# Ledger of designs, part 32: VH-VL binders against Uncharacterized protein At4g14100

Target 1, 181 residues: Uncharacterized protein At4g14100, of Arabidopsis thaliana (Mouse-ear cress) (q67yc9)
Amino acid sequence: DEPVPTPWPHQFHALMFMNYSGDLSMIDLWYDWTNGRNFNIIQEQLGGITYDLEWNNGTSFFYTLDESKSCRSGQLEVGILRPNWLDGAKYLGQQNVSGFLCNVWEKVDFIWYYEDVETKRPVQWIFYTGREAHIMTYEVGAVLEDEKWQAPVYCFNKEKKSLSTKGALSEFKGYKEKAAL
Below, E stands for the ipSAE of ESMFold2; O stands for the ipSAE of OpenDDE; V2 stands for 0.75 times the mean of E and O plus 0.25 times the DockQ between their complexes.

## First folded at step 18 (VH-VL; framework fv_barzolvolimab)

Design w3 (from v2 with heavy chain G107A; at its last look DockQ between E and O 0.51; V2 from the best seeds 0.65)
Fold by OpenDDE, look of step 18:
Structure w3 (fold): chain C 181 residues (1-181), chain A 125 residues (1-125), chain B 107 residues (1-107)
Amino acid sequence: as target 1 above (181 residues)
Amino acid sequence: QVQLVQSGAEVKKPGASVKLSCKASGYTFTEYYINWVRQAPGKGLEWIARINPSGGHTYYNEKFKGRATLTADKSTSTAYMQLSSLRSEDTAVYFCARDLKYGRWFASPGAFDIWGQGTTVTVSS
Amino acid sequence: DIVMTQSPSSLSASVGDRVTITCQASQSVYSYVAWYQQKPGKAPKALIYGASTLQSGVPDRFTGSGSGTDFTLTISSLQPEDFADYFCQQRSNWPYTFGGGTKVEIK
């Protein structure tokens, strides 16, 4: 039998190095399926920090905490990735990646997923968008304290003319088919 | 009132350089890439390069490497493109256009959703 | 570079007509295709992204379809304001490339 991807732990913390055509960032990822939430804290190289806060009910916030106090928020039809989101992925065999022998799966038009054969830890994610994520740390069971999961108050200010449901967040509607499969 | 406003028309001689500006307003400047696209008279669109205003990272079409230089000033929310060693073939309308920097990793790339009005660059002897 | 072959280069149609424009990529670009409308003297306007997702504010008479190499923009019922040039764009590989354009003219 072909190997199957290891379902994500219900809670974990990971640091990722993201390469998007040379545009580099570090992502502090907190996945919390138990509480139905996901958090990406994105540090751009020599740039700012963007917070991508996702709730399983479809509510999402993209904001900064700098002087701009920008926030894009909206209600999406899909929530966070389920632990077994890789189910049905096509097995491509084994490859040596970054010194790790990995099982490789593909979800068409979505991702090439590299998992260490021995430890079953994710090693690399290559998205069809062109983004390449290198998993730097992987801490199963790690949980971010509840107080850190709160979007800033200006995300809830309807008077603020920011990119909310319209504009930038509309770009995410396209992931529904990919993430929900 | 999200918009990109570009600098005025330019007339240059072959071999000269031109520097165009693109001022953003109505949104957080650092949340989007700025792309530059040109359109020769009666022709299609050609992508030149992209800059991340946050950190200054740039990516160029190989065709323009060495001649095009993108910069961005966060304090004024203005992107710039300098094109050197101008040729007659560089005669075109040059557009700046924003492109969402970050969608969830699994989200499809969007489109250039906001464009400047364009800047006409004419290169002639 | 990925070549986007757009067809037809021009077409004549009447208000109310169904209009179809196609783009064929020289290699798979998955679903990373955008469509733009451009009117004379104006900048392009985004219509579709992700091959099939309607840009905010764009009428639903515009539809995009396709995946891989073959893509289609359809205007279900052409309106007076729809006479313009249309361009496809692939966003899968660098450099981004556009189709040659389609001029939709009034018959």
Scores: ipSAE 0.654, ipTM 0.882, lowest interface PAE 0.9, mean pLDDT 92
Fold by ESMFold2, look of step 18:
Structure w3 (fold): chain C 181 residues (1-181), chain A 125 residues (1-125), chain B 107 residues (1-107)
Amino acid sequence: as target 1 above (181 residues)
Amino acid sequence: QVQLVQSGAEVKKPGASVKLSCKASGYTFTEYYINWVRQAPGKGLEWIARINPSGGHTYYNEKFKGRATLTADKSTSTAYMQLSSLRSEDTAVYFCARDLKYGRWFASPGAFDIWGQGTTVTVSS
Amino acid sequence: DIVMTQSPSSLSASVGDRVTITCQASQSVYSYVAWYQQKPGKAPKALIYGASTLQSGVPDRFTGSGSGTDFTLTISSLQPEDFADYFCQQRSNWPYTFGGGTKVEIK
């Protein structure tokens, strides 16, 4: 009777401490399956903030709000992680991690996932890239205000200068209406 | 439009230092790591070190630790590498190259997608 | 350090040929391999990342495959502009390391 990882709550907020071989960051993760959206707000140690905003229809934005006003946008083939995204992960047994007894799973080419046996909360996950995420807080049911999910205007004018910007702003309004509906 | 432009060729004597520059344009400088890679004449590629321009964090290949120093100036979008105690074995073309810091869920890193043109450093007596 | 052993070190081929280049890692690097093309006197150009994902703007005659320790770059129908040096790189662990290169020459 092999343990099964707990599906993610449909909405939660987690504060994560990320360590990439000494390159440190703090990440606010807002997961919102109900509205088809996922947000990583990444504060680098002594550095800037990167906003990683992902939608279940595949729309993806990585942007800053500083003077650079940068945005990288795209349309991906897949949406955000489903609550049951760990289904089919390979169970690796139990391990003590920083005083937490955890069940451990592996999702190949992605992550090692550590879940507290007692509370069923995530404790850490280690990406195959070598980034270690330590879950510092885990607030089930937390919801980020809709206004905070709006990508900046400059995310929608990445098309070449010769293309109409009316379509880009109209597409964003349509995307927002779709996400709300 | 997106480019890394490196400083010109250098000729140095053994024991000297060299400081190379790599100026980024056409993209947000802090969105990418800057890596330094060298290639000795007729040889393969050797990774030296990486800097995160956002906060200045560096990671060095152990082979170069103590001799290589990476810095970045956000105001000019320029990365620098200083290599000290030069030896004839340091004769090479030195490249800067960027790689994207964040992809979706950190699941797969990209390649070094844009490279500078290279700076030739010649170390001879 | 993870050693990337690249084979062959050189090959001769004609336009239209299918060529295959391999890299073997000394330990698992999962799927975190990139492939680069380098022409004489020029900087490398990225072709593939994540073992099999084609870099934007790269022709689809280039394909990559593999995971773990064994990786392959294939050019399905060699074109005149494809005569160059090719390098694999692992991006899984520090330090990043490159294969020794494969020179693809015109026969």
Scores: ipSAE 0.745, ipTM 0.851, lowest interface PAE 1.1, mean pLDDT 88
ESMFold2 (binder alone), look of step 18: mean pLDDT 92; pTM 0.946

Design w4 (from v2 with heavy chain G110D; at its last look DockQ between E and O 0.44; V2 from the best seeds 0.72)
Fold by ESMFold2, look of step 18:
Structure w4 (fold): chain C 181 residues (1-181), chain A 125 residues (1-125), chain B 107 residues (1-107)
Amino acid sequence: as target 1 above (181 residues)
Amino acid sequence: QVQLVQSGAEVKKPGASVKLSCKASGYTFTEYYINWVRQAPGKGLEWIARINPSGGHTYYNEKFKGRATLTADKSTSTAYMQLSSLRSEDTAVYFCARDLKYGRWFGSPDAFDIWGQGTTVTVSS
Amino acid sequence: DIVMTQSPSSLSASVGDRVTITCQASQSVYSYVAWYQQKPGKAPKALIYGASTLQSGVPDRFTGSGSGTDFTLTISSLQPEDFADYFCQQRSNWPYTFGGGTKVEIK
């Protein structure tokens, strides 16, 4: 009798407006389960762009394309979110969000997930970090062209890779539990 | 080599202002928040405020609002904190510390992983 | 503000001892607790984040546990370099707040 969350389509694009206690950003999310890849392109208000590129084999890149040529890379034990990643989520009932009646689920230490009752589309995600994402567009079947999924060459620099791996491994080990939910 | 290097010790009179600097090196300055934390002699730690160097967004502990002002200069990879209307209870070591902005799904390591060496501010007549 | 009540305020121990430090939050902070070590005249050093995840380069004799309101840092076999002050920090709510500290001294 409890509703179950709709599995994610295998490919979609979403534009998200993110609010973190007034620290604002716009995010392009490209989810591509078919090709084992996930991309969050994060534009901070009046700031720079961070590219979060994730592969299902566990390869993870966080990079910029500005003059800093930054890249933080690592190898994680968990891949991208699977389409049914909300399996086992705890149902919390219905809430009205900006005029959308939503079913609400919780994945402990990860997210509160708000899905429109009528359309079954995501409306809002509140991450455990306190970040609140409002889903502005949701394009099922949208695919980002392959060339755009290529991490820049400096993500593969030996010197940067070794430094990034030390820091990245520390920061991603705690994250694999969250991503596996 | 990742480090935060802070400006030298300051001696100030009550009512004055101080501006502390924190220069980042060995990492991408805009990838991390910069936080300011103080420690009075022989006492615990108190978080003051945080800045996102990418766009300049700041968030202040209510206790310091109106007195603390954080800025960041991306061209020099340097964060600043100005503390005004100094009082004797502001005597402390002031640290800058970084924490990562983004991990997968906007998570991050939940600690300040690199700290500056600290700047001693002494407020006395 | 969330109050982090840390205990004990100090303890004396010998090399090889098992040491336990606790923090209690005034309300649930889920698992959003970090632990720091601080030696005299130095900045704090991160040990644990997310209540139980070991910071890179920190020896595995350090263990963090807990969720909700009750958190523990354990040093399984105290080493000479572990005599220091220890602080918990909650990162669930603004402002971030620290425990009052625990001084671990040579018995």
Scores: ipSAE 0.783, ipTM 0.866, lowest interface PAE 0.9, mean pLDDT 89
Fold by OpenDDE, look of step 18:
Structure w4 (fold): chain C 181 residues (1-181), chain A 125 residues (1-125), chain B 107 residues (1-107)
Amino acid sequence: as target 1 above (181 residues)
Amino acid sequence: QVQLVQSGAEVKKPGASVKLSCKASGYTFTEYYINWVRQAPGKGLEWIARINPSGGHTYYNEKFKGRATLTADKSTSTAYMQLSSLRSEDTAVYFCARDLKYGRWFGSPDAFDIWGQGTTVTVSS
Amino acid sequence: DIVMTQSPSSLSASVGDRVTITCQASQSVYSYVAWYQQKPGKAPKALIYGASTLQSGVPDRFTGSGSGTDFTLTISSLQPEDFADYFCQQRSNWPYTFGGGTKVEIK
């Protein structure tokens, strides 16, 4: 039988190095399926910090905490990735990636997923957008304090902009975006 | 309210350089990429380069590498494109346009949703 | 570079007509296709992104479809303000490339 992807832990923390055509960033990822939330804290190279706060009810926020106090929020018909979101992915075999022997799966129109054969840890994510995420740390069970999961007040008072979304998973199909009130 | 306003028309000799500006307003300048696209008379659209105003990272169409230089000034929310060694073939309307830097699951599709009004650059002897 | 072959280069239609424009990529671009409308002397205006998602503020008579290599922009009922040039764009690979354009003229 072909290997199957390891479902995501219900809670974990990961530090990622993201390369998007040379545009580099560090991403502090907090996945919390238990509480229905996901957080990407994005540090751009020589740039600012952007916060991507996602809720499983479809509410999402993109904001900054600097002087600009920018915020875009939206309501999606989809939530965060399910722990078993890779189910049904096409197995592509094993590859040596960044010195790790990995099983490789493809979710069409979304991602190539590289998982270490031995430890079952994610090693690399190559999104169909061309973004390449290198998983630098992977801490199962880690949880961010509840107080850190709050969008700033100006996210609720300012004009809202819709968020763009892409997904090839069945649960993503047919989604509708709208600006949050 | 959200808009990109470009500098005025330019007339240049072959071999000269031109520097165009694109001022953003109505949104957070660092939240979007700024792209440059040109359109020769009666022709299609050609993508030139992109800059991330946040950190200054640039990415160029290979065709323009060495000739095009993108910069951005966060303090004035203004993007610039310098094009050197101008040729007659560089005669075109040059547009700046923004697109998203971030999206859901790092896979968000988008488009150039806001464009400048364009700057006509004429290169003639 | 990925070549976007757009067809037709021009078409004549009447108000109320259904108009279809196609774009074929030289290789798969997944769903990373945008469509733009351009009127004379103006900058392009985004209509569709992600092959099928309507840009905010764009009338729903515009629809985009397709994936991989074959894409279609459809105007279900052409309106007077829809006579313009239309361009597809692939956003899958660098450099971004555009179709040759389609001029929609009044019959």
Scores: ipSAE 0.832, ipTM 0.916, lowest interface PAE 0.5, mean pLDDT 92
ESMFold2 (binder alone), look of step 18: mean pLDDT 91; pTM 0.935

Design w5 (from v2 with heavy chain S108T; at its last fold request DockQ between E and O 0.51; V2 from the best seeds 0.76)
Fold by OpenDDE, fold request of step 22:
Structure w5 (fold): chain C 181 residues (1-181), chain A 125 residues (1-125), chain B 107 residues (1-107)
Amino acid sequence: as target 1 above (181 residues)
Amino acid sequence: QVQLVQSGAEVKKPGASVKLSCKASGYTFTEYYINWVRQAPGKGLEWIARINPSGGHTYYNEKFKGRATLTADKSTSTAYMQLSSLRSEDTAVYFCARDLKYGRWFGTPGAFDIWGQGTTVTVSS
Amino acid sequence: DIVMTQSPSSLSASVGDRVTITCQASQSVYSYVAWYQQKPGKAPKALIYGASTLQSGVPDRFTGSGSGTDFTLTISSLQPEDFADYFCQQRSNWPYTFGGGTKVEIK
C-alpha cells in the first residue's frame, strides 16, 4: 500500500522560510483547527509584516500593523484547511529533499507536499505558483494566545478610504477546493 | 480611487537612458508588486520586470537584465524604471501595472488589475 | 520562456455573436492564466484571472476556461464596446509572457 499523508495536528506552529524566485520571507504559521482559525504571519525580507488571518466560518483578514494600517477583509465560501486535507493526494514516491528522505504527494493545481519518511514532519511545500516553503520548525500542540488572533479595529472600519477593498479577497478563493481534489 | 499615474512621453537618442515613473494612489503601495510591461507599435505585450515595493526585491526578464533597473520609493508611493543603452527597438509604450503578492496559501495571485496609462518612449537618431 | 500561442490573430464579428479566442501554452501553466482587453490608446484591462475567474466589474458575458495548456476566452454575446484587442497571459513561470493578441473587429 502507498503511504498516506499524515493528517495535520489539530494545533501546531510552524516557522517557514519562503522562497519565491528569490523574493524571500519568513512565515509564522499557526494552525488551530480546535478553535477554527489559521494564521500566517509573513515577514518579507527587508520589508514589512503582513498578517493573513483566516477563520473557519469563512471570514478572512489580510492586514498590516504598520503605519499604513492596511486591511482587506472578506467572507469566503470555505473555511480553514481540514486536518486531513491531503487525503486523496497523489503519491509520487520518495525523494531526498534538502537532506531529508521524503514521501511526496501532489494536489493538482495546488501543492507538492514533502513529508519526512521517518518523523512524518513536513519538510517542504512547493506551491504551483512556484513558491517554495521550507519548514524550519514544526511544533505540535503549540497554540498562539487568543489575544493575538484579533484583527485590528481598522479592519472593521468602513470609513477607511485608503484601502482597496473591492473584490473581498476574491483571489483568496479556491484553495480549499483545490486541496480537496 | 485606485490608480497608477505614469510620467510623460520621452524622446531619446540611441545609447541614451530613460527613467520612467509610476505613482500609485488609492491603495497601500507596499501590498502589491509593481510590474513593467511594454508594447511596441502594433505589437504585443512584453513583461520587463517586477519590484516588491516593501523590501525592494526585483526580478527581471533576462532580456532586460543589466539594462533595466527598477526602484521604488515608499515615501512617495512611486515606482521607477530606468532603461539604459536605448536602441530603436526600445521604442514602445511602457506600462506599469500592479498585482497581488499573496493569495490564500500562496495560490493564484490574480491578474495585473491596475495599469498606468502608459508612457511613450521613442528612440530615434 | 513559455510561449503563449493565441488564436486567431484577428476576427470579424457582429454584435450579438459568440466569440471564442484560444491560447495555447508551450507547457503547462496550470490555471494561472489571465485575459486582458485593450482598446486603442489605452492600457490593458483585466478580464479574467486564474483561467476562469471573472475580474470584478467585468460583465458576465466574458468567460474563461481551461487548464494546463489550453485556454479559452469566450464572449457569449458581443457588444459594441467589446471590439478591441484581447491578450492572454501566463502567470505560472518567469518571465511572464503574453499571447500575440487577437483583434476583434466589426464585420
Scores: ipSAE 0.850, ipTM 0.930, lowest interface PAE 0.5, mean pLDDT 94
Fold by ESMFold2, fold request of step 22:
Structure w5 (fold): chain C 181 residues (1-181), chain A 125 residues (1-125), chain B 107 residues (1-107)
Amino acid sequence: as target 1 above (181 residues)
Amino acid sequence: QVQLVQSGAEVKKPGASVKLSCKASGYTFTEYYINWVRQAPGKGLEWIARINPSGGHTYYNEKFKGRATLTADKSTSTAYMQLSSLRSEDTAVYFCARDLKYGRWFGTPGAFDIWGQGTTVTVSS
Amino acid sequence: DIVMTQSPSSLSASVGDRVTITCQASQSVYSYVAWYQQKPGKAPKALIYGASTLQSGVPDRFTGSGSGTDFTLTISSLQPEDFADYFCQQRSNWPYTFGGGTKVEIK
């Protein structure tokens, strides 16, 4: 009787509107399980763009393309979310959210996940931090050109200071998630 | 060397305003929030507000809303806090402190990992 | 506001002692607790974040534990440089709030 969450398509693009207590952003998410990569491109309201580029081998970059030419890089213990990362999530029933009737799942210490019962598309993600992301577009099968996945050269100028043999990075904020998450 | 360097001590009368500065160096200023925290003599720590230097978005503790104003100047990597309508209860050491904005899937809250040295504000008539 | 109740308010200990400081939140803060050390006349220094993750450069005699409402900072073998004030902080909800502090003094 519990519905099963729809596995993520192996490749998709989503445009998200995110609200963190009035700190607003628009996010382009490119998910690419086929090539082991995930890209969150974060445009802050009246602010800059942060590029969050993640690889399935655990390589992680947070960079800008503006005049600051900043990059924070590291090696994480786990790769990107697998398509079936919601397997075993706790089902919380149905809820009307933003005019959509959704099935709701919870992954503890990460997310509440809202999926439209009719279309099986994601509608809203509420992170445990209080960030609320509304899925504005959802393009199954969309791919981003390989050239745009290349981290800039200055990501390798700072790599030495952000590396850790224990996985702890003083200048890099991350969370440890299981490979199945 | 990552550091936050704050402006010097201030002595003010009740009803006045004060503007404190916090200059960042050794890191990318827009990658971190800047928080302001105060500590009255013999008392604990009290969070005042946070600014996102990227777009200037601010969030205030309700206790200080309407009296505290945060700004940031990206060109000088400097954050400011103005506190108006000063009272004797505002006598404290005022700190700025940074915390990282983003981690994977936007991240989880870390500690305030770097603090300024503090600015003493004394309010007396 | 989430109240962080820290205990004890002060303690006396000898070098080499194991010291335990507790912090209780008035509602769940998940694991979003940080611990700080503060010496007289100085700014706080981060020790622990995420309830149990050690800040870079902090000795491993410091350990944090807990989730939900109950949190503990433990110093496994107290050193002379560890005599200071200690504060917990919740980072789960606005406004961010600190515990009242624990003064650790040399016996």
Scores: ipSAE 0.841, ipTM 0.899, lowest interface PAE 0.7, mean pLDDT 90
ESMFold2, look of step 18: ipSAE 0.759; ipTM 0.863
ESMFold2 (binder alone), look of step 18: mean pLDDT 92; pTM 0.943
OpenDDE, look of step 18: ipSAE 0.820; ipTM 0.914
ESMFold2, look of step 19: ipSAE 0.808; ipTM 0.874
ESMFold2 (binder alone), look of step 19: mean pLDDT 92; pTM 0.943
OpenDDE, look of step 19: ipSAE 0.623; ipTM 0.874
ESMFold2, fold request of step 22: ipSAE 0.840, 0.838; ipTM 0.892, 0.887
ESMFold2 (binder alone), fold request of step 22: mean pLDDT 92, 92, 92; pTM 0.944, 0.943, 0.943
OpenDDE, fold request of step 22: ipSAE 0.367, 0.837; ipTM 0.797, 0.917

Design w6 (from u5 with heavy chain F106Y; at its last look DockQ between E and O 0.65; V2 from the best seeds 0.64)
Fold by OpenDDE, look of step 18:
Structure w6 (fold): chain C 181 residues (1-181), chain A 125 residues (1-125), chain B 107 residues (1-107)
Amino acid sequence: as target 1 above (181 residues)
Amino acid sequence: QVQLVQSGAEVKKPGASVKLSCKASGYTFTEYYINWVRQAPGKGLEWIARINPSGGHTYYNEKFKGRATLTADKSTSTAYMQLSSLRSEDTAVYFCARDLKYGRWYGSPGAFDIWGQGTTVTVSS
Amino acid sequence: DIVMTQSPSSLSASVGDRVTITCQASQSVYSYVAWYQQKPGKAPKALIYGASTLQSGVPDRFTGSGSGTDFTLTISSLQPEDFADYFCQQYKNWPYTFGGGTKVEIK
């Protein structure tokens, strides 16, 4: 039998190194399916910090905490990725990636997923957008305290800007079905 | 109110350099890439390069590597493109355009939602 | 480079007509396609991104469709202000590339 992807823990913390055509960032990822929320804290190389806060009801916030007090918010059609979002992915075999022997799956039009054969930890994610995520740390069961899951007050102002990433979902066939199940 | 305003027309000799500016307003400058696209007279659009104003990362069309240099000044919300070793074939209207810098993992920049008005660069002997 | 073959290069139409413009990519670009409108002496205006998502403020008579290699921009009922040049763009691969353009002129 072909190996199947390991479902995501209901709660975990990961540090990721993200590469998009040389544009590098570190992502502090907090996945919390139990409480229906996901948090990406994004440090751009030699740049600023962006906070990407996702709720499973589709509400999302993109904001900064610098002097600009920038915030974009919106209601998306989908929530956060479900733990078994990789179900149905096509197995592509094993590859050595970054010194890890990995099982590789393809979620068509979304992601190539690399999982360490031995530990079942994610190693690398290559999105169809070209973004490459290298999983630097992976801590199962880690939870960010509730107080830190708060969007700043200026995200709730009437003059808030609409979330401009909504359209990105349309770039991936079946993303809604794959992510919202 | 979101807009990109570009510098004025330029006339240059072959071999010279030109530096164009693109001032952003009405939005947070660091949230979007700034792209440069040119259009020769009666011709189509050609993508030149992109800069991330936040950290200064740049990506170039191979065709322009070595000749095009992108910079950005966060304090003035202004992007710049310098093009050196100008040739007659560089005669064109040059546009700056923004695209979303970050769109989560499944998001992709590259669709330009706001454009500058363009800057005409004429290269002639 | 990915080549975006746009057709037709020009077309004549009347107000109220249904207009269809196509772009074919030399390889799959999934849905990473944008469409732009450009009027003489003006900068391009974004119409559609993600192959089918309308930019804010764009009338719904504009529709984008397609995925992979074949894409279509449709104007369901051409309006006087729609006479212009139209360009497709792929932004899946570097370098980003544009179609050759379609001139929509009045019949």
Scores: ipSAE 0.576, ipTM 0.863, lowest interface PAE 1.1, mean pLDDT 91
Fold by ESMFold2, look of step 18:
Structure w6 (fold): chain C 181 residues (1-181), chain A 125 residues (1-125), chain B 107 residues (1-107)
Amino acid sequence: as target 1 above (181 residues)
Amino acid sequence: QVQLVQSGAEVKKPGASVKLSCKASGYTFTEYYINWVRQAPGKGLEWIARINPSGGHTYYNEKFKGRATLTADKSTSTAYMQLSSLRSEDTAVYFCARDLKYGRWYGSPGAFDIWGQGTTVTVSS
Amino acid sequence: DIVMTQSPSSLSASVGDRVTITCQASQSVYSYVAWYQQKPGKAPKALIYGASTLQSGVPDRFTGSGSGTDFTLTISSLQPEDFADYFCQQYKNWPYTFGGGTKVEIK
């Protein structure tokens, strides 16, 4: 009898407003389960742009396209979120959020997820870290051109010691486990 | 190699201000927050504030709001902290430390993986 | 502010001993706890983050455990270089806060 969270579409684009205790950003999220890839383009308020490119084989890139030409790369044990990643989430009932009546679920050590009861679209999700993502647009079926998914050359051929990503999932310890299930 | 190199020791009188520097090298300066933490002689650690070097957003421990000011200069990969209206209880070693801004799903680890060597500030008459 | 209560404030141990240090948060911090080692005149050195994940280059005789409010750091077989001060830190909520420290001394 409990509402079931709507699986993520295999491909979508969302524009998100992210608020971390006043540290603000706008994020373009391109989710592409069909091609095993996930892309966040993060514009910080009055700041730079960070590109977060994730592949289902666990390859992970965080890079810039400015003069610094930086790239942090790594190989993670898990891929991107699967469409059914909310299966088994704990239902917390309904809540009005900014004038939207939402069903609310909790994925322990990861996220509180708010879905519009009427339209079944995501409205908001709040990470356990306190980062709040407000969904501003949600375009089901949108795809980003293949050429835009290519990480820069300096993610692959630099002799410089890359920034470690091996421990990056540690701050999401329970989240990684739950997100993969 | 990744390092944070801090400015030299300071001796100040009560009521003065001090400006400490923290120069980053060996990594992309804007990929990490810079935090400031102090340790009074024989005491524990106290977090002061954090700056996002990318856009300059700052977040202060309420205890230090109005006295501490953080800035960052991206062109020199250097973070600064100014502490005003110094008192004798501000005598401490001041550290800068970094934490990663973005892991998967925009998470920040919040744990400080690299610390500067510390700057001793002595406040006395 | 989340208070991190660390215990004991000091302990004496011999090389080869198992040492356990505890930290209690005044409210749940889930797994957002780090542990640091600090030697005299030096900056803290990161040992563990996420309650249980070792920093790279840290020997596996160091283990962290716990979630919610109760956390432990264990050194399974104390070495001469492990005599130092140890601090826990929570990073779930602002402001970040540290435990009062534990001095591990040679017996």
Scores: ipSAE 0.701, ipTM 0.849, lowest interface PAE 1.3, mean pLDDT 88
ESMFold2 (binder alone), look of step 18: mean pLDDT 90; pTM 0.929

